Miniprotein binders against q53ft3. Designs and how they scored, part 60

Target 1, 195 residues: q53ft3
Amino acid sequence: MFGCLVAGRLVQTAAQQVAEDKFVFDLPDYESINHVVVFMLGTIPFPEGMGGSVYFSYPDSNGMPVWQLLGFVTNGKPSAIFKISGLKSGEGSQHPFGAMNIVRTPSVAQIGISVELLDSMAQQTPVGNAAVSSVDSFTQFTQKMLDNFYNFASSFAVSQAQMTPSPSEMFIPANVVLKWYENFQRRLAQNPLFW
Key: E = the ipSAE of ESMFold2; O = the ipSAE of OpenDDE; V2 = 0.75 times the mean of E and O plus 0.25 times the DockQ between their complexes.

## First folded at step 8 (miniprotein)

Design Vd5
Fold by ESMFold2-Fast, scan of step 8:
Structure Vd5 (fold): chain B 195 residues (1-195), chain A 97 residues (1-97)
Amino acid sequence: as target 1 above (195 residues)
Amino acid sequence: SDREELIQLAEEAAELLEQALELARQGNTREALALILIAIWRLLYIEERATTPEEERIVLQAIKAAFEALKLLRQGKPDEVEEILQQAIELLEELIQ
């Protein structure tokens, strides 16, 4: 149902389901993470009147999770970008994961998604400055990635055309795609607003 | 192992492309586009882990096919997407044999 993206890492689309209404993604080496993107895959929508509350947790000195509410994803706004670099100190938020003892190794944080009624979500307050999102849709995020790719690819094609006038056929090699992917991930890690 | 991880990721990518094909058939272009992009991320990760020239060749061809599908879908040519996605799926099936 959900995906989790951290720049420079494999996108996660297989959340660990820890209850009927609760899903978790592990974030190893979380101290190197500044931003995380949470999105719905689009294959399974939320039931009517429901959405997902997005939480971030890190282990305290005893290895116990400290949960903080980052924001929400809904059928209408199925993706969001969150800044987590400033949230690794301070007190936890009120959260629905309290009855769950999800123990993990040190340096592994988690993104938790709790499926809740929209009315319940409306009464919750996310931690300040966590939502960095100018992206309110996975479609918009996908479109920005495609625009970035085509801008990169067109730059490459123009360069080739300058050296080979009027080519009978032009295409983008797979290795150029790999270079674009690496550059996109690196730039996203530095500034999610670059796109 | 690297091989076991590659097979798992390839199976996931193939499943995503199969779902994208079904969504495209239903006229759900937005969701199809998203799944193809997620599949491409899987394929790029697999390419880094391909250990033989044959594995690398197949993965790179699948990546090219998936990007061609994205291009066609963005251009409003969903009828051509089915053929290209089918090619990508078949390449991934060959990879895991």
Scores: ipSAE 0.015, ipTM 0.419, lowest interface PAE 5.7, mean pLDDT 71

Design Vd6
Fold by ESMFold2-Fast, scan of step 8:
Structure Vd6 (fold): chain B 195 residues (1-195), chain A 97 residues (1-97)
Amino acid sequence: as target 1 above (195 residues)
Amino acid sequence: SDREELIQLAEEAAELLEQALELARQGNTKEALALILEALWRLLYIRELATTPEEEEIVYQAFRAAKEALRLLEQGKPDEVEEILQQAIELLEELIQ
């Protein structure tokens, strides 16, 4: 349902579902990661009145996960860019992952997505410095990447709708996201200003 | 505020493009290209700060014009660069007003 991207790495589109309403992406070698992007694939929208709370976790000195709320994704805002540098020594926030048997590796961080009621999400406060700033070149790169993805996805959805009898049933196959990322990376390598 | 940052970055981008135009006229292609690149990165930053679709569209049009000017200058077509850079500058001045 979700995708996760780190600059310079392959996009992940196969979250591990650890409960009916909870999904996790592994982030190996997390010390080298400054920003992460979380987005919906568009294949399955959230049910009406629901959205996703996005959490970041890293292992503390005892190997126990410390979870922090980064922000949210919804049908109306299906992507978000988060800065995770500087959160690795922070205090853990209240989280819904505490009782789950998630396999933990000391050198691997995780992005967790919890599907929750929008009303419940509205009462939660993300970690203050997780919101991206406009002055970071990586933030600009990822914002242009997301813009390019949504332009591509919209084009693909229109083509699919023209071929099927129900244009209101929009979807984007997960494999198309990987193909888009590969094409984007190739074009960016040839000319960083291609967009 | 985001609006104040957007205006400041737009002013800086316009100034960079004006300087690039003068350098291009003098045949200093290398320095002109560098300044256009600096302006392009600022335009990418400004897009995140845009608060209205109208502002976002103007920034995008200015970006496209500056990018096209960069391409033409790289190909050694300076006569075509002046008009396009002037268009980009005028679009940014519309944001500043």
Scores: ipSAE 0.000, ipTM 0.092, lowest interface PAE 16.5, mean pLDDT 68

Design Ve1
Fold by ESMFold2-Fast, scan of step 8:
Structure Ve1 (fold): chain B 195 residues (1-195), chain A 97 residues (1-97)
Amino acid sequence: as target 1 above (195 residues)
Amino acid sequence: SDRRKLLALALIAAWRLLYALERARQGNTEEAERLIEQAIEKLEEIERLATTPEEEEIVEQAIEAAQEALQLLEQGKPEEVETILIKAIRLLLRLIQ
């Protein structure tokens, strides 16, 4: 029902459903992430009067998840960009007795989406450090979808190239994907009404 | 507007088929089936927006390929599924062009 995009990474579209109304995306290596885009795939709309509350979770010093409300997505605003830089755990300052990284553990954060009543969502306050921007213009939405497609296709092409060749499998060259991406960008720049 | 919508739908459909291919390779046939079905839905919407004979032919062939992939997936023929999904993806890339 939902997609999650991080610049330079494969788009995620298969959220893990952890409850009837709750969906989660894993964000490995989240310390390198500044922004996350959450969007509806357009296949299944929210029921009337409902929307999605978007949360960000990271492990605290004890490994326990800390959930923070970032914002919302709705049928009327089906995509949103959230700033998660500045919400990441860690001191960022030196101290004589300060916390030291004794053991390096894999840092995995999560994006959670909770399907809630719109009236309930209106009563909630997103965290103060989260900059929320709706990606509503069709041009901006299409650019993000094109970037997602390019990133996914490029990653897939590399993976396929590294696998043992199979007679039943056809190859999609990475340069073909890049050529389509560059051609589309050029055409869009020359004539914004082409698409 | 219609052209922009067609392009966006084509990108979404191609992306779902690429994901379906990866899911099929991982042995997650249920997720692959779901993604192919979603791609077909987008392709049917594109068909309503197509205005040239060339676009109509490409979309029709892509729908047929996606439907064949779905049928092959149900028959337990994963290697043939991958071949047909790649064909459908290539058709969509031609449409985006």
Scores: ipSAE 0.013, ipTM 0.257, lowest interface PAE 7.8, mean pLDDT 67

Design Ve2
Fold by ESMFold2-Fast, scan of step 8:
Structure Ve2 (fold): chain B 195 residues (1-195), chain A 97 residues (1-97)
Amino acid sequence: as target 1 above (195 residues)
Amino acid sequence: SDRLKLIKLAMAAAWKLIFALELARQGNTEEAERLIEQAIEKLEEIERLATTPEEEEIVEQAIEAAQEALQLLEQGKPEEVERILLKAIKLLFRLIQ
């Protein structure tokens, strides 16, 4: 299972399973999104030789989904940051009046994750402008945030395994992610440099 | 601890079955068979950790489905292999909810 994070929005940890090997997150109001983070939840790894291919889909002028490969997540790289602003429909061919008098399809995009063989993933080419090559503050912040999450989740899982009291449902991976995110946001509000 | 072990084993079994389904679709039946057998081993470990009647029933159904998939794969019935592997995968995800 996977998580999906957009700056300023609630983290999503409940992907919809749409096929045996495919999972989807909905991204409403996607025209306001510049970056998306995809990460693996908790301590549950892929089996040896497997990983996840990450796709982005947006509605075209006819409302049909257009899927593009963004990149990959693996056991060795369990989180990835993608820039999607350059992939959005109509961004390269702007109208003189902006959004005025433009009939738009519903503004809901999707992140798709396809569980695939690493060998199959190696044969695929991600879109050139999706991979994060920027050293901007958002990318640095997000990476440090994810590093902090994995350290927290790993430490928490080990501590819970060794506790004398019976573990509660709060120790389920999805709940651990949500608790971590809330604690991280609270601490960030107190001192932005704590990460 | 035991719940976390169960979740880890269930997810490992699910990924092995998803991998097996992809290999079966590609015509690599030998490797698909190997992964299904490994998934059954994980399911048998989960059975030892199951403590509720609901968990026991789900695990039993998942083992039966995986074993049926193995037989169907040997018989060369790709549509039925896909259907039953999907059943097993869904049962495992339901187990870890």
Scores: ipSAE 0.000, ipTM 0.148, lowest interface PAE 15.9, mean pLDDT 66

Design Ve3
Fold by ESMFold2-Fast, scan of step 8:
Structure Ve3 (fold): chain B 195 residues (1-195), chain A 97 residues (1-97)
Amino acid sequence: as target 1 above (195 residues)
Amino acid sequence: SDRRELILLAFEAAWRLVLALRLARQGNTEEAERLIEQAIEKLEEIERLATTPEEEEIVEQAIEAAQEALQLLEQGKPDEVEEILYEAFRLLKELIQ
């Protein structure tokens, strides 16, 4: 019912169900992970009055899991992005995953989802600054910036057809990047929302 | 003091980080480092113009992210900078909303 995404990795859509109301995703090589996206697949909604509490767990120096509450997903907010890069030194949150401590592998962290009553979730405090404000806003901003750069570079490369008569990939000369940046700065100064 | 100037500096910092990401992916680590250093200079200018505690917090976090990316590139770890630069982009987007 849930998915888990880390930038540069294959999306996980098959959570391990460890109890009637508890689901876990493994995050191997977690020390390289800065952000995790947790989302509902859209096929099965939460029952009325229920949602999911999202936890992060990493092994401490003795291999014991340290659990921290990251935030929540609900039918009204079915996805969330969390920053985990600063959480390894935490003492942990009160958590419902005590029985899951028997399986540990070095460098493998876990995302845990506990299906809980919304009223109960409202009484819990996530660890500070784990939630990221908006995936859509961030994606739109980044896409527009990258699209502007690549469109400009592509147009310039086409003007050099002799160098790319039947290209399977684009060659970008060093001076094109500098000229693009100068052009972008001039346009931005005239209208900061041109992109 | 000038909201428009702060926004323009934020765009200038963001675009330098975008170019740095592209150059790092192409293996041009030295030019990527130069652009991140310039982005940090722009972020420090924004810090001087910030008038609210919220703006100050966001730009300080963005400076820290950019500095971390710079250190990783200097240590020969370009593959580790992508997510750090995306965090910086997110912070800059929040600043200009």
Scores: ipSAE 0.007, ipTM 0.154, lowest interface PAE 8.6, mean pLDDT 68

Design Ve4
Fold by ESMFold2-Fast, scan of step 8:
Structure Ve4 (fold): chain B 195 residues (1-195), chain A 97 residues (1-97)
Amino acid sequence: as target 1 above (195 residues)
Amino acid sequence: SDRKELIALALEALWRLLYALELARQGNTEEAERLIEQAIEKLEEIERLATTPEEEEIVEQAIEAAQEALQLLEQGKPDEVETILIEAYRLLRELIQ
């Protein structure tokens, strides 16, 4: 159902299921990790009204797990990037893994995914929220740029369809991409909020 | 600020390329092609944000590798994309480190 990626390491696509609604990925040598990507494989969606709360766990100085909420993945937002470097040792959030008292190898951290009600997820505040929201803002901006490009390119494709009977197979010339980018940059400079 | 956005886009491209590799290994060529196309879009955005010659070179090489992988999948040669996608992954790792 889920994948986990750390830059410079093999992607993990086989989470260990530790409960009906809980999945974990092991992250050895976690001190060298700055960012983790969690994503849905796209083959199995969450049940209606459900999503995944993403937690990070590292062993404290006594080898006890400290769980922190990083954020969420949903059918509408099936991937998320989390910064785990700089998380405070011993500072934990409220978490559904509290009943699990698992002592682990000191060098191994875990990503935990808990399938939860969307309503419950809306009431929670992830650690490092400012950094996550900043990254998300840039991602949303990029998505809006791509949406603008698609709309512009579609207009061009419709025009070309009058000349070509297979518009779905038409390639978009580089000149169209350049014109779109220049137009988008100009409009963004005029009003950064036009999207 | 620009550095954080570049890293975010690089991570978005990285997981898509690696997942595409897994899908290609499973014979799911159509979904692999879709993910590679999305990764190329992310890489093109990174190219617009790159400020150093080193960053530009790495992104250009990653785009070229992704495009080559896409072409091989379209030609029905999924077995030949693994080394190319792994190379793209290693290049993008340099942007994050």
Scores: ipSAE 0.000, ipTM 0.267, lowest interface PAE 12.2, mean pLDDT 66

Design Ve5
Fold by ESMFold2-Fast, scan of step 8:
Structure Ve5 (fold): chain B 195 residues (1-195), chain A 97 residues (1-97)
Amino acid sequence: as target 1 above (195 residues)
Amino acid sequence: SDRRKLLALALIAAWRLLYALERARQGNTEEAERLIEQAIEKLEEIERLATTPEEEEIVEQAIEAAQEALQLLEQGKPDEVEEILYEAFRLLKELIQ
């Protein structure tokens, strides 16, 4: 249902479902990550009156997860960009993942998505600098993304031996990202203020 | 804004070319050709949005590289396409920086 994109890395479209309403993406080597994009694949919409609350988690000094609310995705706003640089030293926020024992290493962060009622989401406050959707943020992210696409392409022949075992499955992430950006292009053409 | 449209088109074009490279390597020449043709369409849209001589020159070079890649695929030379597609990627990166 969801995708997660980090500049310079393979897009993830197979979230780990940890409960009926909860999904997680692992972010290894998260200290090198500045921005994360969370988006809906467009195949299955949220049920009426529901949306997704997006959380970021990193391990504290004791290896315990520190969850922070980043923002939301909904049928009306199916993608969002989040700045996570600068959040790694923050305190945890109230979150629905508290009872879950998710095994992880000290250098692995997570993006969590909790399917919640829109009314409930409207009463929650994301951390101050997480959600960004300005022209400057979009421009900077797009420039970074194209830079990383170029770096990926330049290393393509060298790293092929260590890619996904199934050739067909290797193309699913690329195709999904293409469709997501094509939708963004269409929206920008119709509503320049959308981003 | 025109700048945001240009960046979105450049990103789409870059992904089309990357996908075409993967298809060409797998021997799916027909799909690779279609993807490059779609990338050229996006580049032509960028050309219409370009406002500086520098941007226009970079876009023209990217279109030429993509067109050369199409000719090589049509001639059954997919291995020679790789270097030219990388050049197109480099030009797109230069365009949006």
Scores: ipSAE 0.014, ipTM 0.347, lowest interface PAE 7.3, mean pLDDT 68

Design Ve6
Fold by ESMFold2-Fast, scan of step 8:
Structure Ve6 (fold): chain B 195 residues (1-195), chain A 97 residues (1-97)
Amino acid sequence: as target 1 above (195 residues)
Amino acid sequence: SDRKELIALALEALWRLLYALELARQGNTEEAERLIEQAIEKLEEIERLATTPEEEEIVEQAIEAAQEALQLLEQGKPEEVERILLKAIKLLFRLIQ
């Protein structure tokens, strides 16, 4: 249902499902990461009245997970860009992952997505440093890349729906996302100003 | 593989050069300079990974173009900055495709 993008790395589309309503992406070598993008694949919407709370986790000096709420994704706002470079100190925020035993590789951070009621999400307070306060050129470029992917994913979903009667059961394979990325790069090479 | 590592570094350099191009267009020379310098660092890492003559030549040309862009930014030549940054960007696309 979800994708995770870090500049210069292969996009991840296969989150580890750790509970019926909880999904995790691993971020190895997270000290080199400034921004993380979380987005919906565009083929399967959230159920009515629900959305996703996005969390960032890293191991503290004792190896214990420190979870911080970054923000949200919803059917109306299916992508979000987060700055994580300043979030590796201090106490974690309130989070639903506290009771879960998540197997973790040393020096690997995680992005967690918890599917929650919109009313519950409205009561949450994201860490202030995670929000992108201004739309800088990096954020603009990333948003254009995501818009291009979302249009591609939507077109793929439509074509698949025409061939099958159960569009809600469709999945976007990782190789299709990689192929889109290759096509996007090729288009940039032909006309860098198309985005 | 070395090729996958090279592509990842090339994408890191590419994002920075594209961002620098937009900043240069906006007249934000100081921030554009920092991003071009960061892109050169990524290109130098790619040069250490390049093993084919084709890869080595492309990377060398991309480094030279990025360095020329820094000089042109200092000289206040915005049209030339855009031209040479686009040259570096196109070289990187040739490298990853």
Scores: ipSAE 0.007, ipTM 0.122, lowest interface PAE 11.1, mean pLDDT 68

Design jj1 (at its last look DockQ between E and O 0.65; V2 from the best seeds 0.63)
Fold by ESMFold2, look of step 8:
Structure jj1 (fold): chain B 195 residues (1-195), chain A 83 residues (1-83)
Amino acid sequence: as target 1 above (195 residues)
Amino acid sequence: SVEELAEEIRRALEYVQRIYERAKKRLEQGDVERALRALQLAYRWAKIALERAQELGLTELIEEAQELIQQIEELMEKIRESQ
């Protein structure tokens, strides 16, 4: 059902079930981890109307778990990248894993997935810096696609003196493409999700 | 691969089995509402697992899913009769 991936490590696909609706993955040597990917494997989705709230837990100096809400995965958004490097010194938040807590060796953290109703998930607020990687990834992908198109289109630009008459073809002035590129970049910087 | 898909279905059925066992324990403790919520979740996932096993022709997993669904349905019916 669930997968958990850290760069340079084998993917984990065998979550430990700690309650009927709660699943965890262990993250040994968590201090070296900057990002974690949580995703649905694809064969067994959430039941309709449900999704997963994703939490990060690390042991404090006393070995007690500190849980923080990272964000969500759903059938409509079945994978997400979370930054955890800034969370290892943060304060804990209220969380649903209280009865399912297991004190672990001080160097082992956990990713927790709580299966919940989508309406319940909409009322939760992730820790502020964890979701930035999803927006950053989307804007990075969008910018790369934008640059690729502009570079490709501009490589075919010809001046009016270079044109051969071709009445069956349609043409777009090169400055229209440049104008669109510049406008798109400006709008992307202001609102990464405008398109 | 088909083997990887089968392993995902098998693991889901293992989770469903554990939900069923936890629901039985909750009933012994008198927690009928949590038991029913757990059984409803188990039922929905078991049905999905059955559908996926049928699409792949995985006879052993089809039989396992059908048996587990039957157990869940019987326990939910016992709860309804007692309530």
Scores: ipSAE 0.733, ipTM 0.907, lowest interface PAE 1.0, mean pLDDT 80
Fold by OpenDDE base, look of step 8:
Structure jj1 (fold): chain B 195 residues (1-195), chain A 83 residues (1-83)
Amino acid sequence: as target 1 above (195 residues)
Amino acid sequence: SVEELAEEIRRALEYVQRIYERAKKRLEQGDVERALRALQLAYRWAKIALERAQELGLTELIEEAQELIQQIEELMEKIRESQ
């Protein structure tokens, strides 16, 4: 049902169910994480009239979890990007996970998803600046990632005349990378969640 | 892939099973209201999982989903009868 993605890490698709309506992803080495993507896998949607409130938890100076509301995911907005790097010094807010004994290690933060009624979610206020504008931010993040990859790959581009023969190496033409990039952008523009 | 989708459905059914078991515990504790809400959520997700399993022709998952739905319905009925 839920996925969690941190740049440079494997996607997580197996949330720990800690309550009837609460799911948790562990984020090891959370201090190095700037952004997290929470998304629906698409197979099992929220029941009608329900969505997910997304929380972030990190240990405070006493090792106690501090939970903050990042934002929301819904069937209509099945993915969101959150900036968590600036939240480490924030104050805890009211959260639905406080009564739960969730096993944690000091170096591990958590993303929590609370399945709630959409009407109830509308009354909640996320912490400021955590929610990067949903679709636009995902598109922007993906665009930045694509641009970064393209720039990286293109930096190694050489003309045929500049190539040194290396029988042990495989080469990909730059135009293939460009075509992939253009196709990916097109798909992203059509559906930010096409992948 | 179908296999990936099957795994997602399986995981959803595992979540449903856990909700069902927790609802039983809630009932034992006398928290009928929370148990009922949990069962309603479990029921709705189990129905979605069943539908997806049927669309993909996943016989074992269909059977599992049907069994869970029946168990949930029976427990919900038992709660209604006790009120």
Scores: ipSAE 0.511, ipTM 0.821, lowest interface PAE 1.0, mean pLDDT 84
ESMFold2 (binder alone), look of step 8: mean pLDDT 89; pTM 0.888

Design jj2 (at its last look DockQ between E and O 0.37; V2 from the best seeds 0.50)
Fold by OpenDDE base, look of step 8:
Structure jj2 (fold): chain B 195 residues (1-195), chain A 83 residues (1-83)
Amino acid sequence: as target 1 above (195 residues)
Amino acid sequence: SVEELAEEIRRALEYFQRIYERAKKRLEQGDVEKALRALQLAYRWAKIALERAQELGLTELIEEAQELIQQIEELMEKIRESQ
């Protein structure tokens, strides 16, 4: 139902269910994370009238979890990007995960999704600087990732004349990467959540 | 892919099954209100999962979803009868 993406890491699609209405993703080495994307996988939507409140937890100086509301995901807004790098020194807020005995290691932060009524979600106030608000931000993030990949891949590009025969290696033509990039851009422009 | 979707539906059903089991435990503890809310949530989600499984023709998942739905319905009925 839910996915969690950190740049440079594999996508997480298997949340830990810690309660009937609560799901958690672990984020190892959280200190290196600037942004996290939380998204619906598109298989099982929220029931009508419900959505997800997205929380971030990090250990405080005493090793106790500090939870902060980042924002929301809904059927109408099935993905969101959150900046978490600046939250590490923040104060905790009221959170629905406080009663949960979640096994945690000091180096691991957590993203929590609490399934709630939309009306209840509307009464909550996310931490101000966490929500990289708009579909535009997701598009921008994705664009940056794509650009990074393209730049990385293209840095290894050599002309056929420059190629050294290596029978053990497979080569992908640069134009294939470009075509993929262009196709991805097109799909992204049509629907930022096409995946 | 259909296989990937099937796995996601399977995982979802496992979540809903856990909701059902937790609701049973809550009932045993006398927390009827929370149990009922949990069952209602699981029921709604299981119905969605059933629809998705049917759309994809996933026979085993259809059966699992149907079984879960039936279990939830039976338990909700028992709660109603006890009131």
Scores: ipSAE 0.379, ipTM 0.769, lowest interface PAE 1.3, mean pLDDT 83
Fold by ESMFold2, look of step 8:
Structure jj2 (fold): chain B 195 residues (1-195), chain A 83 residues (1-83)
Amino acid sequence: as target 1 above (195 residues)
Amino acid sequence: SVEELAEEIRRALEYFQRIYERAKKRLEQGDVEKALRALQLAYRWAKIALERAQELGLTELIEEAQELIQQIEELMEKIRESQ
């Protein structure tokens, strides 16, 4: 249902379920991580009217978790990039994860996703310094993300003869993804702020 | 690939099964409102997983999703009858 991606690492797609509506990914050696991408895999969306609040947690000196709200993912915004390097010494905020059964070591942080009603999420305020990186860092991260996305998406290629009719599901020809990938790379190289 | 889509659906159904099991434990503890909310969440998600499995012709996953949905429906009905 969820994915978690850090540049230079394998994508994680097997979240640990820690409650009925709460999922976590471990981030070992988190001190070397500056950005994390959290995204929906796409096959199983949130139910209508629901979405995900995304939290970051790191252990304090006693190994106790300190949780901070980063932002949100929804069916309408299924991917988000969060800068976490400045959050590793911050004060915790209110959060739904409480004391959990997950054993944590001093060098392992967590990304938590709490599935909630969209109306409840609208009343939450993320920490203000979970920001998109500078233009140069953004370009580097984006290029690595483009490469990773292309490899991921291409692994789902099927021939049209192998497809079943799916009137409620949309499909994208693999050639469209390749065309987009090539054009985006060119545009990014010419102007990192072409947006 | 179809195998990767099937694995995503299988993993999701495992999550939903765990929601069902946790809801049963909440009922044993008398926490009926939280149990019902959890069952409604699992129900909505399992219906989505069933639809995806049907679109891909994944017979084993269709059967797993249908069984979970039936278990959830039966438990929710028992809860409504006892309130």
Scores: ipSAE 0.719, ipTM 0.900, lowest interface PAE 0.9, mean pLDDT 80
ESMFold2 (binder alone), look of step 8: mean pLDDT 87; pTM 0.835

